# Designs tried in a protein design chat: VH-VL binders against q8ixk2r445to577. Part 184

Target 1, 133 residues: q8ixk2r445to577
Amino acid sequence: FFGMLQNKGLTDYCFDYNPPDENQIVGHQVILYLCHGMGQNQFFEYTSQKEIRYNTHQPEGCIAVEAGMDTLIMHLCEETAPENQKFILQEDGSLFHEQSKKCVQAARKESSDSFVPLLRDCTNSDHQKWFFK
Key: E = the ipSAE of ESMFold2; O = the ipSAE of OpenDDE; V2 = 0.75 times the mean of E and O plus 0.25 times the DockQ between their complexes.

## First folded at step 8 (VH-VL)

Design s57 (framework fv_retifanlimab)
Fold by ESMFold2-Fast, scan of step 8:
Structure s57 (fold): chain C 133 residues (1-133), chain A 121 residues (1-121), chain B 111 residues (1-111)
Amino acid sequence: as target 1 above (133 residues)
Amino acid sequence: QVQLVQSGAEVKKPGASVKVSCKASGYTFTSYWMNWVRQAPGQGLEWIGVIHPSDSETWLDQKFKDRVTITVDKSTSTAYMELSSLRSEDTAVYYCTREGKYYHSYAMDYWGQGTLVTVSS
Amino acid sequence: EIVLTQSPATLSLSPGERATLSCRASQSVSYYDISYMNWFQQKPGQPPKLLIHDASNRATGVPSRFSGSGSGTDFTLTISSLEPEDFAVYFCQQSYSTPYTFGGGTKVEIK
């Protein structure tokens, strides 16, 4: 799968990565922004290693969750995907983070320009359902 | 068809807590964000916070974080806003309001009638 | 937080006149061609009523004399020809980020 990763409950919002420094794509939080249909900062690839890759710049980034955290951050992709970078995209649209046993949920970010994806206990909420466009 | 009905006016003493209810009807309660907004007499509007009834995801204005709790009861399609440690400056009309869904955004499209909370000695 | 400044605080006009209300944001509330600015009308003793969403889209049932425009930080609500029922307080509100914020309001009153 590849394209814009859109939320079913927050219907017009997509995964978006807009790092402050274009020459350093790692270490910043993934956000949700309105889907603009042009790719660019919203273009992601779901790989056979269960990675969510950001391919806009080189080197390629992979979404990860640090141990004990609930925020999705951009890391450098590795030849063999580490467990913290693996998300299982399930038939019902859930993005299940195997290492933490939690699901990615669209959530509001206080005092920010947007919403953010966060790890939360898995539910059947539409805010936890994702699809590629 | 969409209707939000709030509980009646309350008079409280400083230091007390108040819990305002908002009963929703005419739409799928668990599909829309519910906001709470207040307005002091003759003053402007102040956003308190928002909850999504499907999972109780809640966001509050930092000014209210230590004093406000927003909850929902899905079985009765009712949202609640509880404000503690009341002061005279909390005297206001409190509104619940639903966020309608539009192509690229949300907007507060239906409002409750308001609940006047008066804090006086 | 994003601060919204409305001007003027009060407009004293007669029925049939044009009203132009300004709302300025402390930072951009637009992303590409989408502007997260809403306008509400409020009459004494009543809750606010949504007039305009996303800067320029009229809410259902709102008369065509109401129009919104603007992008970035500068937004305008226009009432082309005031009717008696239009004398009210008008608030702008941004939904770009939480906490949501409102402008201080512009009161349109009968001259």
Scores: ipSAE 0.016, ipTM 0.656, lowest interface PAE 7.4, mean pLDDT 87

Design s58 (framework fv_retifanlimab)
Fold by ESMFold2-Fast, scan of step 8:
Formats: sequence, C-alpha cells, structure tokens
Structure s58 (fold): chain C 133 residues (1-133), chain A 121 residues (1-121), chain B 111 residues (1-111)
Amino acid sequence: as target 1 above (133 residues)
Amino acid sequence: QVQLVQSGAEVKKPGASVKVSCKASGYTFTSYWMNWVRQAPGQGLEWIGVIHPSDSETWLDQKFKDRVTITVDKSTSTAYMELSSLRSEDTAVYYCTREGKYYDSYAMDYWGQGTLVTVSS
Amino acid sequence: EIVLTQSPATLSLSPGERATLSCRASQSVSYYDISYMNWFQQKPGQPPKLLIHDASNRATGVPSRFSGSGSGTDFTLTISSLEPEDFAVYFCQQSYSTPYTFGGGTKVEIK
C-alpha cells in the first residue's frame, strides 16, 4: 500500500523525508513531521519485499538502518531488498526490523529537530504503532 | 474534567532527594505526554523534562540528566519526578503539565497546582 | 538549546490600552507554515495558563482581545485593549525541539 505513514501515539505525525540537497536524495535521516496531506515528501510505498520506498525521485530511495545504529536513513533501493531495508508491518501496527529484532518508535531528539523514528526494543506502546493513511 | 493534583509542600536539607507526585484524572492518562516544569520564587519557568506514560519514554533537559528521574504508575494514573542532590538553587515551585493535542501542534494545556520545594540549610 | 528573548521586561500601561509583547528565538522554530511558539499567562500564586499555541491559535476560552502572530524567529503577542484581569506576566515557549525553553517573561503592570 501507499500513503502517509502515520503514528498512532504521536497522532498527527508522519514519516517525512526532506533531503537538504535536491541532487542527492539518499544518505539523510528520515524524520517525523505533522501530517500535511500534500506534497510528496510524506508519501511512501510499502512493497511486497517489505520495503518502505520513497518514489518521488529517481533513483528510488528505500529506508534502511545501518548496523549498530538506531536511526532510519534513506538508501538506494536494490533489485533484491537487503535485510537492513526490510520492515515487517504487523497486524497490531508495529514496524518490526527483522535484522535488528527491534521496532520503529516515534521519539524526540535532544537537538533542534523535533521528532524522529528510531529503533527501540519492541513494546505495546502506541508510539510503536504505525498505519498508512 | 481534566485535573492534575500534586503532592504537598516539602522542606529538604542540601544533599537530600525529593519526590513529587502528580495524579491525573478526567482523561486517558496513557495517551498524553506529561511535562515537569519548575519556577524559582519570583523567577521564570524552567523545563525539566517529559515522559509518555504508555512506555515511559523520557526526555530531560541536559542540566537535570544526572539528578532527575521521571516515572509513572499507570494503575493510579500518577506521574512522579524525583530530584536528588538538592541544593539551595533547587528551591522552586514544581509543576506537572499535560501536553494537549491540536491539529498543528502539542501544547501544555492543563497544569497541576504546583508543589513548593524548599531547600534550606 | 533554543534561547527565547522577550522584550520589554516590563510594560506599564493603563486599562483600555493596547499591549504588544515580543519574543525572539535564537533560531527558527518554524517548519513549513507551522510555528511552534506558545504563549502563557501567569498570575501571582497560580500556575501558567495557555493563551496561544502554534503562534496564532487562541486556546479554548481565551478572549478575542488576545492574538498572536509571527514566524521563524520573531513573534508577537497582542492584547488589543487591556482589562484589569490582564495585568500579569506573559511567557513565550517553544515546542520545536527539546529541551523546551521559555522566555524570561514580560510583566504587564498598571500605570
């Protein structure tokens, strides 16, 4: 499916990708921002390979987590999805990152950025529940 | 409807710890962030930190990180703020305050009555 | 951390006059068309009361004489015609990022 990937606990916040350079769409952190219902920066596709794709630009971007990290970063999509780009969207709304055995959680930063999705130990928290709108 | 009721005033010696409680009612406790803010007598407001009661995720101002613990008890809809290694500069009214949800933002919409903590030698 | 500077520190006015209070942030607290700046009123012996959220949205029950404006780093709270109950201290507060920070306050006093 496709649309805005919204958080159940942080109710009005969506996955958002704003690369600082229009000529470099990959390598930057995915953030959370208020769902605005317009523009392509909040539109993502969940694929049959368990990828979360950003299809606004070519080449297409896929959300990944680097080994040892807890932040979600935009990478180039591969023909066959690597394990670090696979997220299992479960019945209860959890986004489970199989390679790390952790769940995506809406969280605050101790910086000028307001909110970001991070990998955390899986819980029943509404901050770990996501849905496409 | 929404009420935040805090524990009573405390007088402490330098070096001691204090634990302030904030009992919430009139809304779903686990659905809203709870902030702690303090105000020294006659001074401005200083943010301490925030907790989400659903999973106990906490964010603290760096200056309090080593001395403050924020916790919740879901069964009683109560939030707690414990401050250790007290000094005279910690004398202040401590407030708990809920973050209300608005279409475009979150803002501290309901406040407890405040708890005066006095640190004296 | 984001530093908020309020001016003036004290504003001495009479009932019926217009009050204009300023708040400047050390960096932008806006993203797209949303500004994460809030205003609170505090009276002696009471907790702060939310007046304005998102720079310009009046909180429930707040009289229409209160209005907020601004974006980026410069924000204003306006009280169009002061009532006796409006003499209080006003604080701006940013919710753009943690740690949340408050301005030093502007005291609106009689005379």
Scores: ipSAE 0.007, ipTM 0.623, lowest interface PAE 9.5, mean pLDDT 86

Design s59 (framework fv_retifanlimab)
Fold by ESMFold2-Fast, scan of step 8:
Structure s59 (fold): chain C 133 residues (1-133), chain A 121 residues (1-121), chain B 111 residues (1-111)
Amino acid sequence: as target 1 above (133 residues)
Amino acid sequence: QVQLVQSGAEVKKPGASVKVSCKASGYTFTSYWMNWVRQAPGQGLEWIGVIHPSDSETWLDQKFKDRVTITVDKSTSTAYMELSSLRSEDTAVYYCTREGKYYGSYAMDYWGQGTLVTVSS
Amino acid sequence: EIVLTQSPATLSLSPGERATLSCRASQSVSYYDWSYMNWFQQKPGQPPKLLIHDASNRATGVPSRFSGSGSGTDFTLTISSLEPEDFAVYFCQQSYSTPYTFGGGTKVEIK
């Protein structure tokens, strides 16, 4: 799968990664933003290693869960995907993070300046359902 | 048509709690965020918080987090806001308001008629 | 929290005149070319009504004489020619970050 990773519940919002510096692509949090259909900051690939890869810059980034936290951050991809970078996209649209046993949910983070994907206990909420478009 | 109908005016003593209801009709209740906003005499509008009825995900302004509980009853399409430890400064009209879905954003597009809560001794 | 400052507090105008209302945010409420600023109209005894969402988009049923503009920290609501029903209080509101915040309001009153 590849394209814009859109939320079923937060209908017009997609995974978005906008690094502050084009030469430093890692270490920043993934956000949710208006789906614009132009690729770039919203173009992701779901790989056979269960990674969500950021395709816009070289070297490619991979979404990972911040240690001990609920937030998703951009890391450099490894030759063998580490456990913190593995997400299972299930048939019902849930995006399950194996290491934490939690699901990615479209949410508002207190004090956040936008919407963000966060790890939450898995539910049947549309805010936890994702699809590539 | 979309309608939000709130419970009637209440008069409470300091230290009491109040629970305001907001019954939604004319749309799919579980598909839209529901906000609570208040307006005190002589002051502007103040956002309290928001809930999504599908999973009861709730976000509150930190000013209210220790005194406010927002809940929903999906079977009756009703949202509730309970405010405890009432003070005279909590005297206000309380509104429920739905967030409509727009390309790129959400905006509070339909509002209840308001519930006047008066806190007096 | 993001503080919204509206000016002037009161505009005294006659029907047919143009009204320009300002709203300034303490920090940017824009991301790329999208601005998370909304405008509401409120009449005495009534709840607020949505007029403009996302800086410049008119809500359903809102007359074309209402327009919104601006980006970043500075926004304006313009009423091109005041009708009698337009004399009301107008509030700006940001949806960029929680907690959502409102401006203090601008009262448009008959001169």
Scores: ipSAE 0.159, ipTM 0.748, lowest interface PAE 5.0, mean pLDDT 88

Design s60 (framework fv_retifanlimab)
Fold by ESMFold2-Fast, scan of step 8:
Structure s60 (fold): chain C 133 residues (1-133), chain A 121 residues (1-121), chain B 111 residues (1-111)
Amino acid sequence: as target 1 above (133 residues)
Amino acid sequence: QVQLVQSGAEVKKPGASVKVSCKASGYTFTSYWMNWVRQAPGQGLEWIGVIHPSDSETWLDQKFKDRVTITVDKSTSTAYMELSSLRSEDTAVYYCTREGKYYGSYAMDYWGQGTLVTVSS
Amino acid sequence: EIVLTQSPATLSLSPGERATLSCRASQSVSYYDFSYMNWFQQKPGQPPKLLIHDASNRATGVPSRFSGSGSGTDFTLTISSLEPEDFAVYFCQQSYSTPYTFGGGTKVEIK
């Protein structure tokens, strides 16, 4: 699968990664932003190793969640995907993070950003349902 | 027709708690965020928080976090806002309001009629 | 938190006149091509009614005499020719970040 990763509950919002510095492509939080249909910073690939890859720039980034955290951060992809970078995209659209046993949910965060993907206990919420467009 | 119907006016003493209800009809309750906003007499509007009925995800203004609980009952399509440790400055009309979906944004498109909570002395 | 300042506090006008209301944010409420500024109308004893969303888009059923403009920190609501039912209090509100905040309101009153 590849394309813009869109939320079923927040129907106008897609995964978005726009690092502030071209020389530091990894280490920043993934956000949700209005789907613009143009790819680029909203273009992701779901791989056979259960990674969500951002490959618009080199080196390639892989979405990860650090132990004890609930935010999705861009890390460097590794030859063998570590557990914190593995997400199972289920048939119902849920995105299950294997290491934490939690699901990715479209949520609000206390900050200047309007929406972000966060790890939450798995539910049958439309905010936890994702699809590639 | 979308309608939000709130519970009736309350008069409380300082230190008490109040629980206001908001019954939704005319749309799919679990598909829209529900906000709570208050307005003190002669004053402006103040945002309290928001809940999504599908999973009970909640966000509160930091100033209310220790005193406010927002909940929903999906079986009755009803949202609740409970405010504890009431003070005279909590005297206000409390509104529930649905966050409507628009291309690229969300806005509070339908409002309840309001519930006046009076905290005496 | 984002502070919204509305001016003037009161406009005293007659039917048929143009009303121009200002709302200024303490920081930008725009992100890329979108501005997260909304406008509401409130009449005594009634809840607020949505007029404009995303700075310039009229809500369903709102007459064309209402228009919104602006981006970044400076926003304007214009009523091109006041009708009797337009005399009310108008509030701006940002949905850029939580906590959501409202301006202090501009009262448009009949002269």
Scores: ipSAE 0.058, ipTM 0.705, lowest interface PAE 6.2, mean pLDDT 88

Design s61 (framework fv_retifanlimab)
Fold by ESMFold2-Fast, scan of step 8:
Structure s61 (fold): chain C 133 residues (1-133), chain A 121 residues (1-121), chain B 111 residues (1-111)
Amino acid sequence: as target 1 above (133 residues)
Amino acid sequence: QVQLVQSGAEVKKPGASVKVSCKASGYTFTSYWMNWVRQAPGQGLEWIGVIHPSDSETWLDQKFKDRVTITVDKSTSTAYMELSSLRSEDTAVYYCTREGKYYGSYAMDYWGQGTLVTVSS
Amino acid sequence: EIVLTQSPATLSLSPGERATLSCRASQSVSYYDYSYMNWFQQKPGQPPKLLIHDASNRATGVPSRFSGSGSGTDFTLTISSLEPEDFAVYFCQQSYSTPYTFGGGTKVEIK
C-alpha cells in the first residue's frame, strides 16, 4: 500500500513526519496533520514485512515503538524488520503493533502540535481505523 | 438545530466538588469533540479540556489535570465536567462547546448557555 | 503553551467606523494552507459566538463586514463599518496545539 495514511475517525488527519533537524531525520515522533497533497511529509509505504516506511529522505525511515512507550518514533529501516517496527494492518482498518499487542489510535498529546498516533488497548473505535488514500 | 443545554447555577463551599452537565441535541453526539471552557467574572476565556464521546479520549490543560474529570453518557447524549477541591478562584461561568470540522481544521462552533459556579464561604 | 497577545485592549469608535483588531501568537499557528486561528465575539451575559475560523473563513450567518486575515504569528480581525450590535469583546483562539489558548480580548466600545 502506498500513500497518505488517513484516520477514519479524524477524517481530515494523516500520518505526518517533518523532523525539526534536516541533518537528523530519525529519532523524532510521528504526528498527525491535516491531509494535504503538498510535499512528501505525508507519504508512507506499508511493506510486505509489515513496516510503515518513510521514503522522502535518505536513509529510509521505519516507524517503531520502543518498549514501555506508546509514541511512534522514526527509526532507521533494517534489512530484517525488528519486532518493534511491525504493524499489522487488519481487514477492519486497525493497525496492530505486534510486539506490544496494542493498536494505533489517533489521539491528542499534552503539549503536542495537535494530534498524534499513540498505542492504546485495541477497541472498535474509528480513531483506531486507518486506510491509505 | 444544534443545541447544548447545561445544568443550572451552583453555589459551593471551598473544598467541595461540582459536576456540570451538558445535554447535546440536533447532531450525532459521538462524531464531535466536546470542549469545556471557563470564564471568571470580568476575565478572559480559559480552556479546561476536551473529550471525544465515541471512546472517552480526554485531554486536559495541565493546570486542571489533578482536579477535573470529564465524562460522557452516550445513551443521553450528555457530557459532564466535575471539578473537585473548589477554591474561590474557581468562581466562573463554565461552558461546554462542540468542535466542528471546517476544511480540515477545528473550531468551537456551538456553545452551551453557561453554568455559573460560585465558590464562597 | 502558545501565548496569544491581543491589541489594543480597548477600541473606542463610533458607528460607521472601521475596526482593526490584532492577535499575535508566540509561535506560528499555520501549516501549509491552514492557519489554526479562530475569532469569537462575546456580548455581556452571552456565550462566545464563532465569527471566523481558519484565520479568514466567515462562520455561518456572520455578516460580510467581518473579515479575518493573516498567517504564521500575526492575525487581524477587521470590521469594515461598525454597526450598533458590533460593540462587544472579541477574542482570538488557537487550535494548533493543546492546550487551546485564547487572547486576552479586545473590547470595542462606543466613543
Scores: ipSAE 0.014, ipTM 0.667, lowest interface PAE 7.6, mean pLDDT 87

Design s62 (framework fv_retifanlimab)
Fold by ESMFold2-Fast, scan of step 8:
Structure s62 (fold): chain C 133 residues (1-133), chain A 121 residues (1-121), chain B 111 residues (1-111)
Amino acid sequence: as target 1 above (133 residues)
Amino acid sequence: QVQLVQSGAEVKKPGASVKVSCKASGYTFTSYWMNWVRQAPGQGLEWIGVIHPSDSETWLDQKFKDRVTITVDKSTSTAYMELSSLRSEDTAVYYCTREGKYYGSYAMDYWGQGTLVTVSS
Amino acid sequence: EIVLTQSPATLSLSPGERATLSCRASQSVSYYDRSYMNWFQQKPGQPPKLLIHDASNRATGVPSRFSGSGSGTDFTLTISSLEPEDFAVYFCQQSYSTPYTFGGGTKVEIK
């Protein structure tokens, strides 16, 4: 699975990662932005290790959730994925973060860009349903 | 056609609560965010908050978080805004407004007619 | 919160004249190629009506004489030739981040 990771409920928005410096891809928050179809900042790969990889830069970045946080942050990928970097993409489209037992939801975060992916209690909401396009 | 029909004007005493309703029709209620905005006489527009009817995800402006509850009833396609501990400065026209979808953006495209809430002794 | 400042507060013009309304944000409301700035028209006794979404896109049914432009922190609403029904109050509004905020409004009145 690879491509633009799009939200079912927030239908025009995709996972987006726009680091200020292309040589430093780690430490910044993942956001949601208008799906532009150009790949690049919106191109992600879902791996057999349950990682969401950012493949437009080297070294490759992997989305992680820091302890006590609800935001998704870019980290360096490791040879064996740590638990904080594992997301289970289920058949219904939910993206489950097993370590926290929460689901990734398209949401609004005060003081941030209009929309960001956040960890929330799992529901059957279309805002928690994701697909690769 | 899209319509948002609000409940009628209310007159309340300080310290009371008011619950304004907004009945939606002409579209799939659970597919669009519903905002609440108020306007005091002679003043500008002030955003209160927003709810998504599919899962009741709610965001409120901090100044209202301790006094406002926004809810929905999916069976009647109705949104509600309840404001407690009313003060004279809460006198305003209260609007419900839908966020339309515009290719990756949202804008308040349909508005209710407004509900005047007057708080006086 | 993002503060929006509209100028002028009042614009006195005659029918047929061009109106230019300004809205300035305390921080950028743009990301990539999109600016999250909307414009509304309000007539006495009526709710606001969406005119422009995302800085430059006219809402359905809005006449072509209305246009929006700008990016970052500086935005403009232009009415190319005022009609009698255009004398109203105009508000800008950002949807970049919550809480959503509105400008103070510009009243376009008959000279």
Scores: ipSAE 0.057, ipTM 0.709, lowest interface PAE 5.8, mean pLDDT 88

Design s63 (framework fv_retifanlimab; at its last look DockQ between E and O 0.88; V2 from the best seeds 0.00; counts 0 for: pae E 5.8 > 2)
Fold by ESMFold2-Fast, scan of step 8:
Structure s63 (fold): chain C 133 residues (1-133), chain A 121 residues (1-121), chain B 111 residues (1-111)
Amino acid sequence: as target 1 above (133 residues)
Amino acid sequence: QVQLVQSGAEVKKPGASVKVSCKASGYTFTSYWMNWVRQAPGQGLEWIGVIHPSDSETWLDQKFKDRVTITVDKSTSTAYMELSSLRSEDTAVYYCTREGKYYGSYAMDYWGQGTLVTVSS
Amino acid sequence: EIVLTQSPATLSLSPGERATLSCRASQSVSYYDLSYMNWFQQKPGQPPKLLIHDASNRATGVPSRFSGSGSGTDFTLTISSLEPEDFAVYFCQQSYSTPYTFGGGTKVEIK
C-alpha cells in the first residue's frame, strides 16, 4: 500500500523526505514533518519486499539504516533488497527493522527541536506505531 | 459547533449483539480519530478502541478484539461500534468521543451523550 | 497496559477550599518535554468533560482555578478554590500508549 506514513503518538507528523538538491536524492536523513495531505515529499510506498520506497523522484529511493546507526537515510533501491532496507510493518503498527531488530520511533533530532524517525528498542509506545493515510 | 449524537438505549439478552451509532456534525469527520469508551453503572471508564474515518485504521484494547467491530460510514458521518456475544458484565453506558489535536498529542475533546446497553435474561 | 492509580478515592471539602488530586502511572507517560496525561470531570448522568490535556494545558472554556502539573509517573490536578459546580468525579487518562487507560476516579464531595 502507499500514502503518507503517519505516527500514532506524535499527532499530525508524517515521514518526510525533501532533499535540498533534486538531482541527489540519496544520503540525506528522513525527517518527520506536519502532515500536509498533498503527497509529494511525504508520499511513500510499502512494498511486498518490506521496503519503504520514495517514488516522487527518479531514480527511486529506499529508506535504509546503516550498520551501527540509528538514523533513517535515503539510499538507491536495489534489485534485491538488502537487509538494511527491510522494515516489517506489524499488525500492532510497529515498524520493525529486521537487520537491527529494533523499531522505528518518532524522536527528537539531537539538539534540534525538530523530529525524526530513529531506531530504538521496541516498546509499546504509540510513538513507535505507524499507519498509512 | 461540534456535536456527536448517539443511538438510543438497548436491552439485549446474553449471547446477542448490539450495534451503537454515533452521528458526527460540525467538523470534518474524516480528519479526526473517533474513540469508543464504556462505563458500567457506578464504575470507572474503560477504553474500547479508536478508528480513523479516512481509512478505517483501527486500534482496539486486546480484551475486546474478538468481540468488537468498529466501522464508519463516511457518507453519513457516522461511526459504529458492534459488540457481540454479550454478557451481563457488558451492561454499561457506551460513549463515542472525538480526539482533538494538540502539539504532539491527542485528547478526547467532544463526547456523545452516551448509549445505555443493558444485558439481562 | 499502563495502570493509573488516583488518590484519594474521595475528597470531602467545603466551597472555597483548595482541592489537590493525585494520579500515579505504573510507568512514565512522558516523552521528552511532553507528558501524555489528561484530566476529565464527570457529573452524574453526563459524559466526561475534558479539563486538562498534556498534563498542564487547560482545555478551551475551562476556568483558571483548574490547573494540572507533573511529569513522568506523578501528576496532580489542583482546583484553587472550589465552586459549587466543581463537586464531581475527576478521572486522569493517559494517551502515551494504547490501550488508553483511565484512573479509578476521585470523587470530590461536599463536606
Scores: ipSAE 0.628, ipTM 0.890, lowest interface PAE 1.7, mean pLDDT 92
Fold by OpenDDE, look of step 9:
Structure s63 (fold): chain C 133 residues (1-133), chain A 121 residues (1-121), chain B 111 residues (1-111)
Amino acid sequence: as target 1 above (133 residues)
Amino acid sequence: QVQLVQSGAEVKKPGASVKVSCKASGYTFTSYWMNWVRQAPGQGLEWIGVIHPSDSETWLDQKFKDRVTITVDKSTSTAYMELSSLRSEDTAVYYCTREGKYYGSYAMDYWGQGTLVTVSS
Amino acid sequence: EIVLTQSPATLSLSPGERATLSCRASQSVSYYDLSYMNWFQQKPGQPPKLLIHDASNRATGVPSRFSGSGSGTDFTLTISSLEPEDFAVYFCQQSYSTPYTFGGGTKVEIK
C-alpha cells in the first residue's frame, strides 16, 4: 500500500511530513494536514516489514515511536525494521503499533487548531481508522 | 444539484443474488464516501457498508461481510451493491447515500430514492 | 457496535405543540468539540432526510423550528412548534464509528 494515508474520522486529513531540511529528514514529528495529493509530503508506503515508510528522500525514513512517547517521529529505515517502527494496518482500518499495543489516532494538538497522529488506547472510533488513497 | 438515482425494484428467489446500482451526479463522485443502507418493511435503518470511489476502499458491517460486495464504476459515477445468497429477511428497500463533508465530520446528506428488493419463494 | 436507543417510540401531539425526542448511545459519540450524532426525518415512501448533523447543526433547508442538542451519550431533537408536515418518523444516527448505527426511530403522529 502506498499514497496518502488518510483518516476516516477526521475529514480529509492525511499523514503529512515536511522536514525543515530535506537533507535531514529524521527527528521531526509526523503531523496531519488536509489531503492535497501534491508533492512528497503526504506520500507514504506500508511495507512488508510493517513499516510506514517515507521514501521520497534518500536515505529513506520510517515512522517510529520513541520510548515513552505517543507521537510519531521520523527515523531512518533499517535493513531489519526495529520493533518501534512496526505497525499493523488492520482490516478494520485501525493502525496498530505492535510495541506499544496502541492505535494511531487523529488528535488535535494541544492549544492549536492543528492535528497530529497520536498513539492511544485502541477504540472503535473512526479517528483511529486509516486508509491509503 | 446532487442526485442519486438507483436501479429499479427487484424480485428474487432465495439463494439468488441481486445487484443494485446507484448513479451519482451533480458532484465529484470520487471525492465522497458512498454508503449503502437498507430498511426492511416497517423496520428501522441498517447500515451495510461504505466505499470510497477514488480507490474502492470498502468497509462492511460484519453481518454482511461474506455476502455483500460494494463496487464503483468511476467512468459512469455509479456505485453498486451486490448481495448474494439472498434470504427472505433480506427483503428491504436498499438506499445509497452520500456522505457530505462537514467541519471535521461526515453526514449522509443525499440519498437515492431506494430500491425495493423482495426475496420470496 | 454503538447501540442507539430512541424514546419515546411514539409521540402523539397536535400541531403547534413542542416535540422533544431523545436518543441515547451505548457509548460516547463525542470527540473534542464535536458530537457525531445526526438526525433524520423520514416520511412514508421516501428516503430519510438529513435534519441535523453533528448534534446541533441544521442541514441545508431545514426550518429553524428544528434544533438538536446534547453531547456524550444523550441527545435531543426538538421541534419547537409542530407543523402538519412534521408528522413523520425521526431517526438518530451515529457517525462516530463504523459500523454506523441508527436508532429505532420515534414516530411523531397527530394526536
Scores: ipSAE 0.802, ipTM 0.926, lowest interface PAE 0.6, mean pLDDT 95
Fold by ESMFold2, look of step 9:
Structure s63 (fold): chain C 133 residues (1-133), chain A 121 residues (1-121), chain B 111 residues (1-111)
Amino acid sequence: as target 1 above (133 residues)
Amino acid sequence: QVQLVQSGAEVKKPGASVKVSCKASGYTFTSYWMNWVRQAPGQGLEWIGVIHPSDSETWLDQKFKDRVTITVDKSTSTAYMELSSLRSEDTAVYYCTREGKYYGSYAMDYWGQGTLVTVSS
Amino acid sequence: EIVLTQSPATLSLSPGERATLSCRASQSVSYYDLSYMNWFQQKPGQPPKLLIHDASNRATGVPSRFSGSGSGTDFTLTISSLEPEDFAVYFCQQSYSTPYTFGGGTKVEIK
């Protein structure tokens, strides 16, 4: 799949990646932002290796979750996808992180009106359901 | 002016299939989730499933998964629900309803007029 | 699946009286400050009509005598002063998780 990765529970919110330095895309957190499709910040590819790739820029980034953490952070893609970069987009719309056995959920940043994707225990909530548009 | 216009009433025998249509107008069809909901005579409302017309992403109540197919035709702005292996318990009014967009949520803000499907021997 | 229990099943009142309708969810339908509970009105031979979304927000064109409140598992629809056109069946509905579910309804009828 390629396109904007949209949340069902939050109206018109999409994965968004806007690193402060276009030449250094590693290490920053993926956020949720209103879907607009302008520029290249909201386009991601879901690959056969179960990666979520940010590949509208070079070098290509792959979303990862570091051990013991719940935040989605950009890493460089590798020839063989590391375990912490593998997500399963399931038929029910859930986005499952294999290594942690948790699901990606839209979550509010503390003391803020902004949202980010975070790992949480899997539920049937629409805030854990995602689709490409 | 949002409008959902459904196909006419159907009378079917057990074991047959029915395909109900829902033609949308007055809004961008591909931007809103479309639900199907049914109501048996004198009974409450039962959700069947939902589809996003832009990519046909579909979520169904597990009770209907093996018998229901929900589809769209983007060129005619029409949603369809097909229910197979009909039984008398499937006699109901079937509604299409779109989900309007609100701050942080969706709500079923416009409904079709309903399609009565009667299943009898 | 989230079960919604409405009470009472029937509410017999006269025009001008206040109606209070309850809906209890088997688990929370709230997400931070948002509550994914909606209310619908249905008259005989008509489709449901959206009255309240997100627990307390009136849909476009709905009179101010209708109000909704609640969070978590307990929700209320209030009609402050019944008009003749308000005698109908009212359903609550959760949009928190699939399958989306409806309450069994409260019929508001003339005493």
Scores: ipSAE 0.116, ipTM 0.758, lowest interface PAE 5.8, mean pLDDT 90
ESMFold2 (binder alone), look of step 9: mean pLDDT 93; pTM 0.953

